# VHH binders against ORC1-type DNA replication protein 2 (cdc6-2): the designs that were tried, part 4

Target 1, 379 residues: ORC1-type DNA replication protein 2 (cdc6-2), of Methanothermobacter thermautotrophicus (o27636)
Amino acid sequence: MKGDKRRDIRDILLHDETLFRNMNAFDPDYVPENYRYRESQMEALAVCIRPALRNGRPVNAVILGSCATGKTTAIKKIFEMVESTSEGVVCCYINCQLHTTRFGIFSQIYSKIFGHQPPETGVPFSRIYQTIMQHLASEKRALVVALDDINHLFYSKNANKVLYDILRAHEVFEGVRTGVFAVLSDIEFRYALDKNVDSIFIPQEIVFPPYTREEVFNILRDRVRVGFYPGVISDELLERITDHTMDTGDLRYGIDLLRVCGNLAEADASPVIGEEHLERALKSTGPVNLIHTVRTLNENEREFLRILADAGEDMTAGALYELFRESTGSSYSSFNRIIEKLEFLRLIDTRLTGKGVRGNSRILIPRFSREDLRRCPGF

## First folded at step 4 (VHH; framework vhh_gefurulimab)

Design s28 (from p4 with Y103F)
Fold by ESMFold2-Fast, scan of step 4:
Structure s28 (fold): chain B 379 residues (1-379), chain A 121 residues (1-121)
Amino acid sequence: as target 1 above (379 residues)
Amino acid sequence: EVQLVESGGGLVKPGGSLRLSCAASGFTFSDYAAAWFRQAPGKEREFVSAITWSGSTTYADSVKGRFTISRDNAKNSLYLQMNSLRAEDTAVYYCAADSTPYFDLGEYDYWGQGTLVTVSS
């Protein structure tokens, strides 16, 4: 207990002492050297890419698993291993939450191949596409594209076009070898793929099951060993972080919680992460998947969720629309589009009524509590 | 603004010939693959013919040997020469353009409004 002033901002910025040995260990994009509990999945990914290293075509894959089951980490790790092995295979990871258009996706592929963005104005998609495929053909390079969270492309109705563009390149550019790793949380894609895409895609299915509590603890401990100096956090406190991570079902929550705890301890000039830092982190850190999904929503979509959460129970579409219209002035058509989007994003469920209530045919069911939503920015 | 405008449709007798034109504006037509589709009354839209950026052509079996697709990049135009017309060729004909080299896809980037071709005595 001291009455001393907290450090000045300048001193904080210029301070050379840190609890972090490697802050990147707590980034969502970090690929660990030691990737445990996914050996079978890594082998399956390797089998899919292996033909490309031997002048053959890669095998397409659908990668299935609930959020934060290690899908992204496994893909990035196998891509790094492949590219370190051969320049004859281009591996491109694309987050479809961020890149939803044909132009955006192929600009990412272009940048991966050439090391710079394509010309931004006056260049049609066909020129970018031609440049990519001509390079792959002339250099005899294979292309493997991971479309992470491809559900967003289905929602935007771009998935089939993107898949056709990648998978059918060999029909015009002789000798081009391409493959796609389509990543999604559930098997709803069975209803979303066009018959034509299904016939040419023919993917290997790779399932990422949920981690056990013991596996989560060990993965978090591995991140602690890489990211923090020895002694920064106790195993007892890490067990508590593991418990909170298990409650969310999302490994990224535990990883982000460690990052937040480290930053809070460092701001306090503490040499260790203590109980107080965890308590403060828990108040500021919500479910990572929910936070990431909610940030993609516009104000009307957020208002929809606020109204539903504030009711604390299931609502008929008509009852929610009456409240929603009062606050937003939106049409019923716009309202229905929001229902479809939020159901697709797994933020709500819908159920049909057996009897017409004010002519309504749907009941809206919230998937997250009021408390969970209030941990998101803007709630 | 990007537009495709079809012309040349009309009434023609069985065994006759007709040439459809499609004028492209608002984009670099030479960078696009282009196609003709048709939709007969009460039926789904079907593929007729396509031409790639390089001029390679593909035809539906029902029109192969009777129809010829061509392009004039200097005029930003697509053509369909239809010979030996039959009653079953009666349909609204649509011009389509896609930024990919593929030609038989159900979804194209740009579509025209259509031009009616009636084959009847």
Scores: ipSAE 0.006, ipTM 0.474, lowest interface PAE 9.6, mean pLDDT 81

Design s29 (from p4 with Y103L)
Fold by ESMFold2-Fast, scan of step 4:
Structure s29 (fold): chain B 379 residues (1-379), chain A 121 residues (1-121)
Amino acid sequence: as target 1 above (379 residues)
Amino acid sequence: EVQLVESGGGLVKPGGSLRLSCAASGFTFSDYAAAWFRQAPGKEREFVSAITWSGSTTYADSVKGRFTISRDNAKNSLYLQMNSLRAEDTAVYYCAADSTPYLDLGEYDYWGQGTLVTVSS
């Protein structure tokens, strides 16, 4: 058993040689110039937003796709293109995991328009809303709001109110032009809309299909080309990173593996990323957010995740409940509260299928790999 | 603590009149739009009337010309004057307040407990 060599920390920090040409290429929020395999989706987004650049109303969209299919990247890229072209369109990207209330959502819109938070802590929602809409009407500016992971607004029971407030602003504020890009993984979410929202929303559906293994490899290779100097990583090693990325179903994992491998190789004063660096990265690059989120869970919630992970595929709620009841003795109402909580925490997604004997079947989709879960304490 | 409390409900004969009141507390009522909704047994909740921060009013077609909505911001109160009452007006009446000017959507920020109006005999 060979122990780890002690290194002088000062020497590690003072290394002047770098493998990174551009570390930003490995940031999960990085928007690449060469955005491949989403040309049709980019065109569809452009068609939706184009009327806003020509004194018309933007077209609403529902953006559908599983975790990490490039939805967020595509939206940020089109928003950058629009904002570089015209001051007449306000493009506001909102992560609904972080902002779950009407006040929070409209405070983000306010900050995007005015460059600061609302002026007084005690300002009521009505004043913030009026200020936004009066500005848009008077300056003849359009507003396009991307509500990323809108499922969180449905969980908080604010989705219909937020959508109504944005989409029907023109009924009170003459000439205001608004549109919403609702981003979700659940194709059935439209059944949760109130009739008054559904009737006006009328979105174009834009589907982001899963990337193929070859597409993932090529995307990671593009990141390598931008982010590392030539020869830093072999195609053989990149194929292995691609395999691990495919196992997780999340492109961001592969991007983060590249970043960690580069840092480990630099710490070793290695001119290249070798197999040793990948092996060490695989042990240490479990998702930090998953580890912290899982630590907040009770034993029944953890047991739910263990059963789901052990299935190795998407599982029906009914099938998981039978196994869960056997191990915990929990009621179905308790089980359903766990589903709601884990979906809210973005550990799982749920999808409705066709009706069974009496009702719809729910499919539970893990947002983590079995291997990543096993890196968490208590799994 | 935010509260809306309705009062003024009761039994009235067809063709009669009632005045409903709603007392608001725990928030700045003058910054909110307010509305009356009703729900008859075995039926879904329906919109009756609404009033904006500026005093602009909207009425359901079934009550237009018979009901009058008003507000008193100094008293933090909302009112519904109901005239020429019909048997079909029998329902539990709910006061609601919303921070938006959109008054016909059933999802309001705050709701009262309801007051029963019975038109019979």
Scores: ipSAE 0.006, ipTM 0.458, lowest interface PAE 9.8, mean pLDDT 82

Design s3 (from p4 with S99N)
Fold by ESMFold2-Fast, scan of step 4:
Structure s3 (fold): chain B 379 residues (1-379), chain A 121 residues (1-121)
Amino acid sequence: as target 1 above (379 residues)
Amino acid sequence: EVQLVESGGGLVKPGGSLRLSCAASGFTFSDYAAAWFRQAPGKEREFVSAITWSGSTTYADSVKGRFTISRDNAKNSLYLQMNSLRAEDTAVYYCAADNTPYYDLGEYDYWGQGTLVTVSS
């Protein structure tokens, strides 16, 4: 490839960061030093972990709250505080949207403990599990695992086995001390624990209520103070970003919107973020949860969403299946499992039409716009 | 490399019993649904039985009450216990695994080479 395209890319890469004091402030995984409005939740998490710092067993927790109520930030912050205090506690944060299998989850735990992936690609689960638990026992280290969006493990039918493996490790490996923080972002999700898991889990419930508009504004202002130089964005424009953030119910949307506005202003060589940058950002910034969820989908699930988006209106499952079968060759059974999965992931809703000539029919309703989906990688 | 290897096939008399085994390697068997299919000479491939990751089972009407599907995730193995065998059960039996935790009655991603079961007097 020769010519202009390579030069254009170089120009983009070499642009000065005139507006950004710290771009990391707008990253999804950023943990701020000043974490406000969650003092009681932070205290409850600390109480759960405290016994592990004193050679005791950590207390299990169920962390409840809708998306972007600060659950992930609180967990990462307490884990950072704990690990800065003691090497005797291993804190492992796992996103269950990305890691849905027993092997995947314990590979993350392994990597956290040893600093590398398991040494052999063909290593069976039992060896990884044994290596982890023997290390924890011999080094007298406690393990705290946060299973973020654990509803994905219940959907994959791995939740009870993963919880059993973590919580009952002490029965096989004497002296192992473990705890789980189970995080639920879907308040409507129902789950059931096996008797062997339920009897030992016994969690403390920690609720993360929605932020108020004033709290959202102040959190976004804190990110502005860390991430931008003074005067880059007005309070009036930040109020508008706050309004859009409140409409989505997702704090991460507002944080990402700030990042995009900054990049657009910088590309325009503007010393400030203006109204025009916000208008352009609103057209390009999709819901953060949609983008992350879509990244976890396989090709047939992505094809399902493309076909549904192209329909442009509510259609019956039967009608959509005909198009899906032409594209993928998949069975109606496979198609139905995709519907169930996407409904669990809150990407679609299903409505019954009632009793017709051929009985009940399902209508598929996307929970996203075509434009939102187009902002996702691969769409 | 994903592999499914069947064993336990052979010649058995009507009314007899046989246990088929399937050894899985190269993937996390415990995360997948698995099934048994069979194909008799000159006939299409037929569903026999399926089991989800969690152990929920389903059976074809022709084998209900006679066959039992089971799995051992620790051994990466799938089994089919066949009792009260009939001449009509004569077929090559195939082990199959789905790319999901849920079974699919014809859309399996991985297949074994098959093992022959002959029911004859």
Scores: ipSAE 0.000, ipTM 0.141, lowest interface PAE 19.9, mean pLDDT 80

Design s30 (from p4 with Y103R)
Fold by ESMFold2-Fast, scan of step 4:
Structure s30 (fold): chain B 379 residues (1-379), chain A 121 residues (1-121)
Amino acid sequence: as target 1 above (379 residues)
Amino acid sequence: EVQLVESGGGLVKPGGSLRLSCAASGFTFSDYAAAWFRQAPGKEREFVSAITWSGSTTYADSVKGRFTISRDNAKNSLYLQMNSLRAEDTAVYYCAADSTPYRDLGEYDYWGQGTLVTVSS
């Protein structure tokens, strides 16, 4: 009971000494000064934006690559460079996992342009839209919008509306110049985008291939140089963090793991990050993509994942529904919508059973482990 | 509480004229783009005409020069003046509204119940 070592919380909060030279280096939104291994992708993005700096329209792009490929960092870096060069181009980065509605997306664009939220209390979407486009036309400013994880907009049936709202603004607001960078983490969703937008969008395709282990190690080492004082972490320990990062396929996992290790070492009043800090961090840090995706789920969708994870092996839809109905009281139609959503979000795969009987059964295959799910908030 | 209610449909002879009306309620109509679509039996819904809040108009090739779309923001109303009607104009006509200016792809946010137009002797 009382044999547990516990530190004074006030001492932890008020400790004057820090291992962090710049804690912002471990922020998911941090854009490094030296962005390596994406020079050709940066050049392709610059070519797409360049016409906007010369009173022309930006070129639309589809940006393709799995997680840990640096798509978000490249976009934020080029946007920073463009806006540092000219006030004549507005660059707006939008995470579609967080903003799924026309109102939400254009509120982000509005806030980027004007520096404050849109007027509150009963203002319709059309007035926000008009205000944005009239400003762009009168000030002769171009707009480039990056829609990161645009597959979330396709699921919500808002993708076509948002794309047309941005790309067709010039038909009503003479002289408005707009472009879209549509970012996809799964190449399978590219077909849905092409089918719906080919005639209007006409994008350039920019591919972000996976980073090698050596590249991941060097990227993490660059973050260590910016974020920590010299000698805080050994290259040997950083190699281990790199191995865990490669296992997850998500660069953000390694970055967050460094942040957690630093905080744990600081709480221990240690001048260095040791192996014990890494071991503790590994127990508290889960896959970043899974954590962020799970945060968007409602309680019934989360219960579905808990039941599937607890089974420890693939389940038939029928078997999972029996357990799901017992805990939630949900209809089979509601259950089927959850399967469709979770498959679309790449949290599960489904397969049909083979020959011998009429009427196929679906097998549900989790794309996560029980241990990974347990690291997510609320599980 | 957003509603679009079409009226003015009916039977008319080939070469005749008909005026459709659409009454908007539950929103500020002047802030919305509006359009007319039609659907003949056994066919997909077809774009007819659109008008933006700025008054800019677009017409399907099949109705150019014969149909005129107009709006009256003070009356929250949309109109379609149909002249030189043909048997092929026979369809259920739908009023549509969207907060986005100019959208001719059938993806409008709000739709009326439709009004039947029959062109026949």
Scores: ipSAE 0.012, ipTM 0.548, lowest interface PAE 8.0, mean pLDDT 82

Design s31 (from p4 with D104E)
Fold by ESMFold2-Fast, scan of step 4:
Structure s31 (fold): chain B 379 residues (1-379), chain A 121 residues (1-121)
Amino acid sequence: as target 1 above (379 residues)
Amino acid sequence: EVQLVESGGGLVKPGGSLRLSCAASGFTFSDYAAAWFRQAPGKEREFVSAITWSGSTTYADSVKGRFTISRDNAKNSLYLQMNSLRAEDTAVYYCAADSTPYYELGEYDYWGQGTLVTVSS
């Protein structure tokens, strides 16, 4: 074993070495077994669900915290624990960035209960709703629905309808027991609730504060311990990944950065992740928040962003609408709703050009670079 | 404020044709999915056909190949071309519009008053 080793592709497939002990540890939806710094939040969630395990109604909760404070991980972990404990509680996690309609939300609930999508024949919403609630009543099962990023439902004006449908089901379907975990970035949501929803919701408030730099480092080190073999990455390099993660404000960025570094090192046949792998990873990865947000957009919303990005930093609404109408055939009303949605999602800012006559002219300002957008799927 | 007004119903012989129209007002019709439903005497309301805001269509199996749904956004109008009519097509036909813009076929919260179609020899 003195000379240069050469590997046949067959040998690579059958006997190759990997840096990854468990690649799943670096997935953004991975639920770690040791979930620290959120013990009090986990206890509060457990207290809310506990009555459902004892033939009572779940307690509703409002889960508050900025992006990447561990809210989604905590919900998924408690749901996994509940499902492993009892078949009498159905736990449904719904990302409201992806599912913005009453039909979409209840299709997800239906699929969780029955294991397949509801029929697509244009059947009324009421049939899907009745099927769900009749099942829950007859089987004496409780339903807990987590509405993650519920702000998207408030923007679409569907939040009150969805909350009403879930929380007041027991008034029509005797014996149905339901609860909602509403995940929000701020506490102002209560002013957007209809009286009929507000009177029954009465949630426990569970706050997820921002992680400290020390906590972020320790969480990333926990992921390294699970995901990589010992010695694959130094603490010094992990400190640098922690710094970049703190700059973005998103823990998912640090986790993804570890995955990319590992893949680059493995491609280089390196037994360790080095400085050069981190430098290449930083150049190849776009902002994680932008990528996730853009993935939730429909084709017209994406076309809006393409036109804006190609035009440069700023563009008037009128100028963009001319190009947008040419490419999509959409109405001005449709176009205005896209502006409102994209501004709400913090993808664009709008400013007035000054005191106008009739409609004031608006300037559209992208909150992304063309290069960042090009790193997103479909751009 | 939102209004849907159906027209074009009437008495036709089996094998005949009718074209139903629905005029929309009070909202930006082009942004919404729309559908036709029908209700025969003593029966529940049933789905007939739907069209998305982008023009994609779906049909109930009982009318597939015989009925054609279409829209004219410039005229804020929805149409149902009904060919090879049968006695069992006799019903009050309702125009409906989705309450949520730019989504796939969903819930229909806006309804017209209906137009009667009678297929009789």
Scores: ipSAE 0.000, ipTM 0.134, lowest interface PAE 18.2, mean pLDDT 80

Design s32 (from p4 with L105F)
Fold by ESMFold2-Fast, scan of step 4:
Structure s32 (fold): chain B 379 residues (1-379), chain A 121 residues (1-121)
Amino acid sequence: as target 1 above (379 residues)
Amino acid sequence: EVQLVESGGGLVKPGGSLRLSCAASGFTFSDYAAAWFRQAPGKEREFVSAITWSGSTTYADSVKGRFTISRDNAKNSLYLQMNSLRAEDTAVYYCAADSTPYYDFGEYDYWGQGTLVTVSS
């Protein structure tokens, strides 16, 4: 008996009235024109790149800070500023969670320089590497590579190879000038460099501290000014979004809440974001860091987490493997590789049982709540 | 033509020693990482030891402390000094070289023919 309060799907898709002046302002990859509260970090990055603009070598950097402290935004902004200033410096941003191999990383560098991907079949790594370095030498261009979340390269045991390949290219290719910005989000992570990499890397340390509540509110308000028409959201609702953002410790959560609220209000043909839209957004938006990590997992890795979550309790590796094998057909070797990866990603912990309980079995302990996982796409 | 030729294999008693040599030709040996691998009858080929172009060495746990890898770039030669030999060291030993110069972590695309090492009384 409820009246016809639902709009035709076509009306929702073709709605001419929009609350969004620029939806890109709420994308995770958006780089704002006004980038506040990171002026000293931006200056330090500029100092590292400055020699490359003057026919010198860039200075290497280690960029430290917890998740969502503005590291990625600062790097992308300085890279855009450098490349808008000179064609003599190539700036390449690489997410090491997505690109974990030598071939993958240098394919990204290749694509940045030449505007197309190298052929994936029949082309050896040495050919791609030589093509890159010969271009840089002949055109007298410097290369700066940001390796974001470089701990994933240390996990895959490719970090020293990649760093060596980039930093020591000048020893084979005369006049090549290179630098690396190594980004670490986990301050507890320790990495080991080979002596021949350590001797040339010699990085400057650039620290990104956590934002204050006032800074978070102002950053979100800047996004509102760019992304929405005037009057779409009140300062009162923005304060509430700021409180929820502070509770998560992740600025991306607040930005995502704004996007979801705008979409819900637009679907309702509301000229403003109301409290009801925020309440609905809060129920549909999970922890951004967990969502981001889970998004990078393959189907077998996601199936592992589903089985563990559905068990409702800590499981032995043997018990989970029996269920995992039934659903995926995977080998025990493949299963163990998933355990190692998920433990590295801090999604699970492992513990050995004492004798007299289950022998020497491993227990798998989830580091997420089942409710949080169920809010992730595909779970 | 890239060529690797192993020598020095033979029959040795448990606890004995052997020195394997590998002669490289057809490329600038000094610029490349090189390694020793072995394959016992009925088993898969396994890594033994590697040396980078820069001289850094790596060893499999089973041979660490007993085997020593070295190179002589002036002679384009790779060596494996094997001490305190055990029956389980019995295998065909292969010399291998990286296909890419100036890398410390090798991808071994150039292979020798192998030399047999038999450890028995």
Scores: ipSAE 0.000, ipTM 0.175, lowest interface PAE 17.9, mean pLDDT 81

Design s33 (from p4 with L105W)
Fold by ESMFold2-Fast, scan of step 4:
Structure s33 (fold): chain B 379 residues (1-379), chain A 121 residues (1-121)
Amino acid sequence: as target 1 above (379 residues)
Amino acid sequence: EVQLVESGGGLVKPGGSLRLSCAASGFTFSDYAAAWFRQAPGKEREFVSAITWSGSTTYADSVKGRFTISRDNAKNSLYLQMNSLRAEDTAVYYCAADSTPYYDWGEYDYWGQGTLVTVSS
């Protein structure tokens, strides 16, 4: 009843001033109460962690899916559920794009366990590692570490060392129980494990497939139900927002479009979101829309954009491929697929040269400024 | 700063025994894996034996059952007990330590100067 009274009062206060019943529903970090279309993935994660709640070892997992398929949200949600249930399991989420070193990763684990950073000077790695593992052994606590975007650890050549340290701790610290959730955003990424890591890792594979168009529409509709008052947006406009979201491959883009449309309608003192608000939101393809689109890209696609931006001028496909091949080792076929994808996402335009019959006579034209790209994560 | 110093090499007859020692300084030896390698004249350096920071051991097939690796963390020392020596064991023996704590298999970045073992009549 307390939640019912609070909702009624809040709804009354908001109804006269805004189209937004709950603007937080459109924030990128919002976690919905009803997390639909990932029930089997959530169950698989729970099955992997469940033994740790029963004094056993967690099951290792490899979590596969393209960017923005709900992997991070699912992991954080299951970790919250586990830790709210028992203090006997430590769940540590680490973004490997930010923490690429052995010291950095174990500092995050240390901070999660003890609530403060380890000393920055005079303490060797061995002391931090020993302190963590002795605590886990003495307190009979299990450790589950999610290494999100673990491909960054393979690029830095630290992956095998980190995995070894976590997975083989029990060989030295009797009774220590550990598990790793290795998360890959690029499902085509090939990785090689040392034999001493491969023999103990033995992960369950959990796949996060792309959302279907119907699923995207329904998720956006759920956000509309929570975030806007009834009647603020029509299903016809929501279908169009869904189409644009599908074009980007990123659910977050659609959620942000809803927020922008709502703000534009409110600025116009309109009681509803109309076609004109969507058209204006789509034209604001500034850093926000660029950031959402760029976040859906894999590392090779991002490297393509970096090379193009650094050139400061339009480039031929052949000239960019020479630099791209040096950096990535990618085939020309893979390179052409990137051109097609980036053009489809409206990050670049292509124009044929007026002379010649060679199929590679194309000019690549960026639809973004160098400065806008620099504001994107990973650039 | 980090130093590894081997001792105990010498001339020994076939079937004899010899004990090599390696003294470590400049780091917390107990936290690191250590190993013995050897290099015979005109041959590449080959692995002989390794011991993890926890005391787990591994041996090359050519020395298994004849050689024993051990460590004394209180003395920062690594040992190789060599029994039933053969002419083919003649080599310069090197002590090596991993630069990364708590890792069983890695690159050995710290190397000693070597100690000569000659097995002949």
Scores: ipSAE 0.000, ipTM 0.225, lowest interface PAE 15.9, mean pLDDT 81

